# VH-VL binders against q8ixk2r445to577, part 322

Target 1, 133 residues: q8ixk2r445to577
Amino acid sequence: FFGMLQNKGLTDYCFDYNPPDENQIVGHQVILYLCHGMGQNQFFEYTSQKEIRYNTHQPEGCIAVEAGMDTLIMHLCEETAPENQKFILQEDGSLFHEQSKKCVQAARKESSDSFVPLLRDCTNSDHQKWFFK

## First folded at step 16 (VH-VL)

Design b124 (framework fv_cosibelimab)
Fold by ESMFold2-Fast, scan of step 16:
Structure b124 (fold): chain C 133 residues (1-133), chain A 120 residues (1-120), chain B 112 residues (1-112)
Amino acid sequence: as target 1 above (133 residues)
Amino acid sequence: EVQLVQSGAEVKKPGSSVKVSCKASGGTFSRWAISWVRQAPGQGLEWMGVIIPYFGWANYAQKFQGRVTITADESTSTAYMELSSLRSEDTAVYYCAKSRYYGRSAFDYWGQGTLVTVSS
Amino acid sequence: NFMLTQPHSVSESPGKTVTISCTRSSGSIAYHYVQWYQQRPGSAPTTVIYEDNQKPSGVPDRFSGSIDSSSNSASLTISGLKTEDEADYYCQSYDSSNKHWVFGGGTKLTVL
């Protein structure tokens, strides 16, 4: 699967990676932003290694969640995906982060008007359901 | 240093087509969004469409759907805008403009503009 | 579909402050970034404000942008007016429903 990764509950919002420096793609938080439908910084690939790749840039980035955190951060992809970069895309659209046993949820960023994907206990909320467009 | 250089002015007859080029240099052309914007004499700016060169994906304003085609050649870092079935109301300066991210970023670099005159 | 409405023209004396409004007819002005462009006769537009209130390198501090949700409008404010500020100013915002950009009608600024 590949494309713009859109949220079912937070309609019109997609996974988005917008680091300050376009030549440095590591270490910043993945956000949610209005879907533009034209790829670029909203284009992700779900791989057979259960990675969510940002592959329209070189070097390629892979979404990760560090131990004890709930935010999705861009890391460099590895030849073999480390456990913190593995997500199971389930039939109902849930993105299950194997290492933490939590699901990716669209949420409002603390103390701001922006939205971000965060790890939360798994529920049947549409805010935890994602699809490629 | 980013530059967008457009092809020269053209005079066309009604019913014909025009194809304007926009040559990019200094940066990662494939990763940008290249929009086309026109401005009729004494009038405001009007967005026509966009292309993402990496994918060759284009999207157009409804007013121009069916008449405009935007393409890109990554090997020459050149975007093109072709407008068909020209009428006198299409007389305008046509600009290409770059943005970092479509739908969010401002048009941070513009071509110099190409005057297209449609007259009999 | 929405329109961005700007005053046709505005004028003010050198050294004074002027504010140009950009009102969105449908949908919230605050949910979509607003950009501002300056265009002098015979030239391509240049960005003076991006993402509501940010300034590109080289744009003086006397230029500022703001959003007013109560009037559903964005504003470009230019203080300490100089003759070189004479230009047409255009606001721009995004239509997420149609996935395209919309420009305001433009405001001609005259510095008397």
Scores: ipSAE 0.657, ipTM 0.886, lowest interface PAE 1.4, mean pLDDT 92

Design b125 (framework fv_cosibelimab)
Fold by ESMFold2-Fast, scan of step 16:
Structure b125 (fold): chain C 133 residues (1-133), chain A 120 residues (1-120), chain B 112 residues (1-112)
Amino acid sequence: as target 1 above (133 residues)
Amino acid sequence: EVQLVQSGAEVKKPGSSVKVSCKASGGTFSRWAISWVRQAPGQGLEWMGVIIPYFGTANYAQKFQGRVTITADESTSTAYMELSSLRSEDTAVYYCAKSRYYGRSAFDYWGQGTLVTVSS
Amino acid sequence: NFMLTQPHSVSESPGKTVTISCTRSSGSIAWHYVQWYQQRPGSAPTTVIYEDNQKPSGVPDRFSGSIDSSSNSASLTISGLKTEDEADYYCQSYDSSNKHWVFGGGTKLTVL
């Protein structure tokens, strides 16, 4: 699957990556932003290794969660996907981060009106349901 | 250093078409969003549309739907804006402008502008 | 659809401070970043403020941007006015419903 990764609960919002430097695509938090439908910084690929990849060309970025954290961060993709970069896209639309046993949820960023994907205990909320468009 | 260089001035008759080019250098052209903006003499800036070359995706302002086509050639790092069925009201300076991310980033680099004059 | 409304013209003496407003007609001004462009006669626009209040390299500290949700407006403030600041100033924000950029009508700044 590839395309814009959209939230079922926050229906107008998509995974979005806005790195400060065009030549350095790693090290920053993945955010949610209004879907524009034009690809670019909202285009992701879900791979057979359970990775969520950003930018289909070298060097490739892969979404990861660092131990003890709840934010999604962009890392470099590796030949063999490490456990912190594996997400199971389930039939019900949930994105399950196997290493932490938590689900990706669309959430309001603390003290602001912006939105980010965060790891939370798994629920049947539409804010934890995702699909490619 | 990023540069956008546009084609030269054009004089066109009503009912014809014009195609303006915008050649980019100094960065990752394919990954940018390239917008086209026009400015009639003594008037304000008017957004016409955008293309993201890598994805081949384009979007247009409602006013120009059906008359404007924006394309890109990644091999030459050149974006094009074609406006058809020209009217005298289309007399304007046409700019291309680069933004890093569509819908969010400022237009950080602009072409020098191309004057298109539509007259009999 | 929304409009961004700016005063047609503003004028002020050298050394003083001027503020140019940009009011959004529908929806919140705070929903999307506001950019500000300066255009001198015969030239392409250049960015003076991006993402509400950020300044590009080379833009003097005299320039600042702000958002006021209560008036649904963005503002460009220029202190210590110099004659070189004479230009047209445009605000810009994004229309997510139509996936379009919107420019304000522009403000002519005259330094007397």
Scores: ipSAE 0.373, ipTM 0.819, lowest interface PAE 3.2, mean pLDDT 90

Design b126 (framework fv_cosibelimab)
Fold by ESMFold2-Fast, scan of step 16:
Structure b126 (fold): chain C 133 residues (1-133), chain A 120 residues (1-120), chain B 112 residues (1-112)
Amino acid sequence: as target 1 above (133 residues)
Amino acid sequence: EVQLVQSGAEVKKPGSSVKVSCKASGGTFSRWAISWVRQAPGQGLEWMGVIIPYFGTANYAQKFQGRVTITADESTSTAYMELSSLRSEDTAVYYCAKSRYYGRSAFDYWGQGTLVTVSS
Amino acid sequence: NFMLTQPHSVSESPGKTVTISCTRSSGSIAYHYVQWYQQRPGSAPTTVIYEDNQKPSGVPDRFSGSIDSSSNSASLTISGLKTEDEADYYCQSYDWSNKHWVFGGGTKLTVL
């Protein structure tokens, strides 16, 4: 699967990566932003290793969750995907982070009107359901 | 440092086509959004369309759909805007402009502009 | 479809403050970022304000941007006017429904 990764509950929003420096893609939080349909910084690939890749940049980035954290951040992709970079896209649209046993949920960023994907206990909420467009 | 350099002025007859180039340097051309904006003499700025070079994906203002084609050549870091079925009302300075993220970022770098004159 | 409406012209003396408005005809002005561009005669536009109220390096502190949701407008404010500020100013915002950029009609600033 590849394309714009859109939320079922927050229906106008897509996964979006907008690091401050275009030459440094590592270490910044993945956000949600209004879907523009043009690919670019909203284009992600779901791989056979269960990675969510940002491959419009070289070197390629892979979404990861660091131990004890709930935010999705961009790491460099590795030859063999580490456990913190593996997400299971389930048939119901849930994105299950296997290492933490939690699901990716669309959530409001604290103290702002912006939105971000965060790890939360798995529920049947539409805010935890994602699909490639 | 980022720079956009456009091709030179052109004089065209009504009914013909014009193709303006915009050569980029100093950055990751393929990942940018390159927009084309025109300005008729004494008039305001008018957005025509955009391309994301890496994807070859283009989108156009409704007014220009069917007449404008925007393309990019990643190997030469060059974007092109071709406008067909030219009318005298198409006489304008045509600018290319770079933005980092489509739908969000400002046009942070602009080409110098290309004057296209349509006359018989 | 929406329009961004600006006054055609504004004028003021050196040292004074001017404010240029940019009013959105439909949809919230606050929902998408507003950019402001300055264009001097014979030149390409340059960015003076991006993302509502941010300034590029090299733009003087005299320039500021703001959003007023109650009037559905954005404003560019230039204090301590100098003759070099004489230019056309354009606002710009995004039409998410059509996935298009929209420019305001432009405002000619005269400093006399």
Scores: ipSAE 0.638, ipTM 0.886, lowest interface PAE 1.7, mean pLDDT 92

Design b127 (framework fv_cosibelimab)
Fold by ESMFold2-Fast, scan of step 16:
Structure b127 (fold): chain C 133 residues (1-133), chain A 120 residues (1-120), chain B 112 residues (1-112)
Amino acid sequence: as target 1 above (133 residues)
Amino acid sequence: EVQLVQSGAEVKKPGSSVKVSCKASGGTFSRWAISWVRQAPGQGLEWMGVIIPYFGTANYAQKFQGRVTITADESTSTAYMELSSLRSEDTAVYYCAKSRWYGRSAFDYWGQGTLVTVSS
Amino acid sequence: NFMLTQPHSVSESPGKTVTISCTRSSGSIAYHYVQWYQQRPGSAPTTVIYEDNQKPSGVPDRFSGSIDSSSNSASLTISGLKTEDEADYYCQSYDSSNKHWVFGGGTKLTVL
């Protein structure tokens, strides 16, 4: 699967990566932004190694969640995907992060009206359901 | 320091087509969004369309749908805008403009403009 | 789709403050960023404000941008007017439904 990774509950929003410097893409938080449908910073690939990959840049980025955290951060991709970069895309559209036993949810960013993907307890909420468009 | 350099002025007859080029330098052309904007004499700015070179994806303003085609050649870092079935109302300066993120970022660099005159 | 409406022209004396409005006809002005461009005769436009209220390097502090959700409008404010500020000013925002940019009609600023 590849394309714009859109939320079923927050229907106008897509995964979006907006690092300040296009030559330094590591270490910044993945956000949600209004889907523009034109690829670029909203284009992601779900790989056979269970990665959510941002591969329009070099070096290639892979979404990760650090131990004890709930934010999705862009890290460098590895030859063999580390466990913190693995998300199980389930048939119902849930993205399950096995290390934390949590699901990716569209959520309002702390002290802001902007939105971000965060790890939350798994539910049947449409805010936890994602699809490639 | 990004630069966008456009092809020179053209004089065309009604019913013909024109193809304007926009050569980019100083950055990662394929990762940008390149828009085309026109301005008739004494009139305002009018967005025509965009291309994302990496994806080959283009989108056009409804007014120009069916008449405009925007393409890109990544090997030469050049975007093109072709407008067909020219009318006198198409006389304008045509600009290419770069944005980092389509739908979010400002047009931070502009070409110098290409005057297209349509007259018999 | 929507329109962005600007006054056709504004004029003010040197040293004074001028505000140029940009009103969105449908949908919230705050839903997408608003950009502002300055265009002098014979030149391509240049950005004076991006993402509602941010200023590019080299643009004087006299320029500022704001959003007013209650009037559904964005504003460009220029204080301490100078003759070199004479130009056409355009606002711009995004239409996500059609995936295209929309420009305001432009405002001619005269400093007399």
Scores: ipSAE 0.555, ipTM 0.867, lowest interface PAE 2.0, mean pLDDT 91

Design b128 (framework fv_cosibelimab)
Fold by OpenDDE, second read of step 17:
Structure b128 (fold): chain C 133 residues (1-133), chain A 120 residues (1-120), chain B 112 residues (1-112)
Amino acid sequence: as target 1 above (133 residues)
Amino acid sequence: EVQLVQSGAEVKKPGSSVKVSCKASGGTFSRWAISWVRQAPGQGLEWMGVIIPLFGTANYAQKFQGRVTITADESTSTAYMELSSLRSEDTAVYYCAKSRYYGRSAFDYWGQGTLVTVSS
Amino acid sequence: NFMLTQPHSVSESPGKTVTISCTRSSGSIAYRYVQWYQQRPGSAPTTVIYEDNQKPSGVPDRFSGSIDSSSNSASLTISGLKTEDEADYYCQSYDSSNKHWVFGGGTKLTVL
C-alpha cells in the first residue's frame, strides 16, 4: 500500500511529515494535516517488512517509536526493519505498533489546534482507523 | 544557496501564448513544490498554480484552469509556466516560488520575476 | 474558499512598532499556517515569517508573527521600525477546500 495515509475518524487528515531541514529528514515527529493528495510530505508506503516508509527522499525514512514515547518519529530505514518500526495495518483499519502493543490514534496536540498520530491503547474508535488513499 | 532564475521579459499579442521558465539551483529540485505567482502593475500577488516535479502533479487556481499549464523538467531543474489566450489583463510580472511541501509550507525562495506584456 | 483581508496601508515613524493584520474570512486560522512576505519596490517578494511565527535566516528579530484565534486573524509586528522596512507586505495561507494558496491583498508600509 502507498499514498496518503488517511484517518477515518478525523476526516480529511493524513499523515504528514515536514521536517524543518529538508536535508535532514530524520528525528522529527510525524504529524497530521489536511490531505492534499499531491504526494511529497503526505506520501507513505506500507512495506512487506511492516514499515511505514517515507521514500520521497534518499536515504529513505521509516516511522519509528522511540522507547518510552507515544509519538511517531522518523528514523532511517534499515535493511532489516527494527522492532520499533514495525506496524500492522489490520483489516479493520487499525494501525498496530507491534513493540508497544498500542494503536496509532489521531489526536489533538496538547495546547494547540494541531493534530498528531499518537500511540494509545487499542479501541474501536474511528480515530484509530487508517486507510491508504 | 537556493536560487531561482527566470527567463527574460516577454512581449506578446492578444490571443498568443507565453512560456516562462524557472531554473533552480543550490538544492534538490525534486524535493520541492514550484508555484507560479503573478503581479499585475500596482496590484497584489496572485497564486496561479503549482507543480510537484517529483510526482509530476500540478494544481491550478480555478481562475486559470484550462489556460495555464505548469510543467517541470527534473533533469534540468527547471519549471515552466505556459499561459495561453493572452489578454491585456495578463500583463504582469510572473514569479516562480519554491516551497518545501504542498499546503503548509511557505514560499521560501522566489525567482526574480518575468515581465509579460500583452498589447496589440 | 476564503479570503485574507489586510489593511491597504499603514504608516509609522522610525523606531516605533507597527502591526499589520491579516483576517481570514472563513474557516479557522488555527493550524493553517500563515506566511508573510516582504516586497520592496521593484523587487521580488521575500519571506519574513513562515508557519505563523517562524523567521527565516537573515530576518531581523524585529519581525514577529502571531495568530489571534478570537479574531481569526494573523498579525505581522515590526518593532524598532527602520526605513528599509518600507515595503509591501503580504500574508498568505493554504485553502484546503480547493487546495490553493491564498494571498492577502497586501499592505503598504510607509516609514515616516
Scores: ipSAE 0.695, ipTM 0.904, lowest interface PAE 0.9, mean pLDDT 95
Fold by ESMFold2-Fast, scan of step 16:
Structure b128 (fold): chain C 133 residues (1-133), chain A 120 residues (1-120), chain B 112 residues (1-112)
Amino acid sequence: as target 1 above (133 residues)
Amino acid sequence: EVQLVQSGAEVKKPGSSVKVSCKASGGTFSRWAISWVRQAPGQGLEWMGVIIPLFGTANYAQKFQGRVTITADESTSTAYMELSSLRSEDTAVYYCAKSRYYGRSAFDYWGQGTLVTVSS
Amino acid sequence: NFMLTQPHSVSESPGKTVTISCTRSSGSIAYRYVQWYQQRPGSAPTTVIYEDNQKPSGVPDRFSGSIDSSSNSASLTISGLKTEDEADYYCQSYDSSNKHWVFGGGTKLTVL
């Protein structure tokens, strides 16, 4: 699976990575932004190690959730995926973060019209349903 | 020091095609979004389309679909815009422009422009 | 399928302030970032404002951008007008439905 990772509930929005410096791609939060369908900073690959890779830049980034956090942060990919970088894309479209036992949900950023993916308790909401396009 | 350098002016007959080049330097060409924008004499800016060289993905304004093709050659860091079935109304200055993230970022660098004149 | 509407021309004396509006005909102007470009005769456009209100290096503090959601418009404000500010100004925003950029019709600024 690879492509633009789009939300079923927030239908115009895709996973998006827009760090301030294009040559320093780690440590920033993954956001949701209007899907453009062109690849680039909205192109992700779901791997056999259950990683969500951002491979538009080198070195490759892998989405992770830091301990105690609910935000998705870009880390460097490792030879063997650590637990905090493993997501299960389920049959119903939910994206389950194994280490936290929570699901990725499209959510509005506090005091803003902007949107971000956040870890939340798993529900059957369309805001927790994702697909590659 | 990002620079975009375009090919020189062209005079074409109606019904022919024109292919304008835009050579990039000073950055990561493959990861950019390269748009083409035209401006008829005394008129405003009109967006034609875009390419992301790394992905080979292109998208075109509805008005130009079927007549415009945008391509890129990563080995030479050059983008191309080909416009077919030329009409006199296609007389314009054609610009290439770079943006960092498609759909969000400004066109932070522009080529110098290429005048295409379509006359019989 | 929207239009960005700008006044065709504005004029003002040196030292004064002008505001150029850019109104979106449908859909919200919020969260679709507006850019502003300056074009002098014989030259390619240059960015004076990006992402609603940010300034590139080298653009004077006299230039500012803003968004007004209630009027569904963006504004470019230039204070302390100088003759060098004479140019055409274009707003630009993104059409998420068609995945296209849209330019406003342009505003000719005359400083007399």
Scores: ipSAE 0.726, ipTM 0.899, lowest interface PAE 1.1, mean pLDDT 92

Design b129 (framework fv_cosibelimab)
Fold by ESMFold2-Fast, scan of step 16:
Structure b129 (fold): chain C 133 residues (1-133), chain A 120 residues (1-120), chain B 112 residues (1-112)
Amino acid sequence: as target 1 above (133 residues)
Amino acid sequence: EVQLVQSGAEVKKPGSSVKVSCKASGGTFSRWAISWVRQAPGQGLEWMGVIIPLFGTANYAQKFQGRVTITADESTSTAYMELSSLRSEDTAVYYCAKSRYYGRSAFDYWGQGTLVTVSS
Amino acid sequence: NFMLTQPHSVSESPGKTVTISCTRSSGSIAYHYVQWYQQRPGSAPTTVIYEDNQKPSGVPDRFSGSIDSSSNSASLTISGLKTEDEADYYCQSYDSSRKHWVFGGGTKLTVL
């Protein structure tokens, strides 16, 4: 699957990666922003290794969650996907992070009006359901 | 440093087409959003459309749908805007403008503008 | 679809403060970033404010941007007016339903 990764509950928002420097792809948090439908910084690929890849940069970035954290951070992709970069996209649209056993949820960023994807206990909430558009 | 350099002024007759170029330098052209904006004499800015060169994806303002085509050539870092079925009301300065993220970022660099005059 | 409405013209004396409004007719002004552009005669526009209230390097501190959700408007404020500030000013925001940029009609600033 590939395309814009859109939230079912927060219906106008997509996964979005907007690093401050175009040449510095790693270490920044993945955000949610209004879907524009044009690809660019909202284009992601779900791979057979269960990665969520950022396809607009060379080398490609892969979304990861560090141990003990709940934020999604951009890392460089590896030849063999490490466990912290593996997400199971389930039939119901849930993104299950295998290492932490939590689900990706659209959430308000603490102390702001912006939105981010965060790891939360898995529920049937539409805010935890994602699809490629 | 980023620069956008546009092709020169054109004089066209009604019913013809015009194709304006916008050559980018100094950055990652393929990953930008390149918009086209026009301004008729003494009038305001009017957004025409956009292209993301890396994806070849384009989107157009409703007013220009069916008459405008925006393309990009990544090998030469050049964006193009072609407007067909020209009318005298299409006389305007046409600008290309770069933004980093479509739908969010400002137009941080602009071309110098290309005057297109449509007259018989 | 929405319109961004600006006053056609504003004028003020050198050294004073002027505010130019940009009112969104439908949808919240606060859900989408507002940019402000300055255009002098014969020149391409340049950015004076981006993402509601941020300034590009080289833009004087006299320029500021703000959002007022209660009036559904954005404002560009220029303090300590100088004759070089005479220009047309345009606001711009995004239409997420159409995936389009929208410009305000523009405001001519005269410094007398």
Scores: ipSAE 0.664, ipTM 0.891, lowest interface PAE 1.6, mean pLDDT 92

Design b13 (framework fv_cosibelimab)
Fold by ESMFold2-Fast, scan of step 16:
Structure b13 (fold): chain C 133 residues (1-133), chain A 120 residues (1-120), chain B 112 residues (1-112)
Amino acid sequence: as target 1 above (133 residues)
Amino acid sequence: EVQLVQSGAEVKKPGSSVKVSCKASGGTFSRWAISWVRQAPGQGLEWMGVIIPLFGTANYAQKFQGRVTITADESTSTAYMELSSLRSEDTAVYYCAKSRYYGRSAFDYWGQGTLVTVSS
Amino acid sequence: NFMLTQPHSVSESPGKTVTISCTRSSGSIAYHFVQWYQQRPGSAPTTVIYEDNQRPSGVPDRFSGSIDSSSNSASLTISGLKTEDEADYYCQSYDSSNKHWVFGGGTKLTVL
């Protein structure tokens, strides 16, 4: 699977990566932004190793969750995917983070009108359901 | 440093087509969003469309859908805007402009503009 | 689709403050970034404000941007007005439904 990773509940929003420095793409939080359908910083690849790759830049970035955190951060991809970079895209559209046993949910960022993907306890909410478009 | 350099002025007959070029330097052309904006004499700015060179994806304003085509050549870092079925009302200065992220970022660099005159 | 409406012209004396409005006809002005461009005669536009209220390097702090949700408008304010500020000013915002950029009609600023 590859394309724009769109939310079922927050239907106009896609995974988006907008680091401030185009030459240093690692270490920033993944956000949700209005889907533009053009690829660019909203284009992601789901791999057979259960990674969500951002391959618009070299070296390629992989979405990860650091221990004890609930935010999705861009890390460098590794030859063998570490556990914190593994997500199971399930048949119902849920995106399950194996290491934490939590699901990725579209959520409003604290004290703002912007949206971000966050780890939350798994529910049947459409805000936890994702698809590639 | 980032620069966008456009091709020179053109005079065209009604019913013909024009193809304007925009050569980029000083950055990662393929990863940018390159928009085309026109301005008729004494009039305001009008967005025509955009291309993301790395993806080859283009999108066009409804008014120009079907007669504008925007393309890019990554090997020469050049974007092109072709407008067909020209009318006198298409007489305008045509600008290319760069933005970092489509739908979010400002047009931070502009070409110098290309005057296209459509007359008999 | 929507329109961004600006006054056609504004005029003010050197040293004074001028405010140019940009009103969105449908959809919230606050949920999409507004950019502001300055165009002097014979030149391509340049950015004076991006993402509602941010200034590019080299743009003096006399230029500021703001959003007013109650009037569904963005504003460009230029204080300490100088003769070199005489130009056309354009606002711009994004149409997420059509995935298109929209420009305001432009405002001609005359400084005496």
Scores: ipSAE 0.612, ipTM 0.879, lowest interface PAE 1.8, mean pLDDT 91

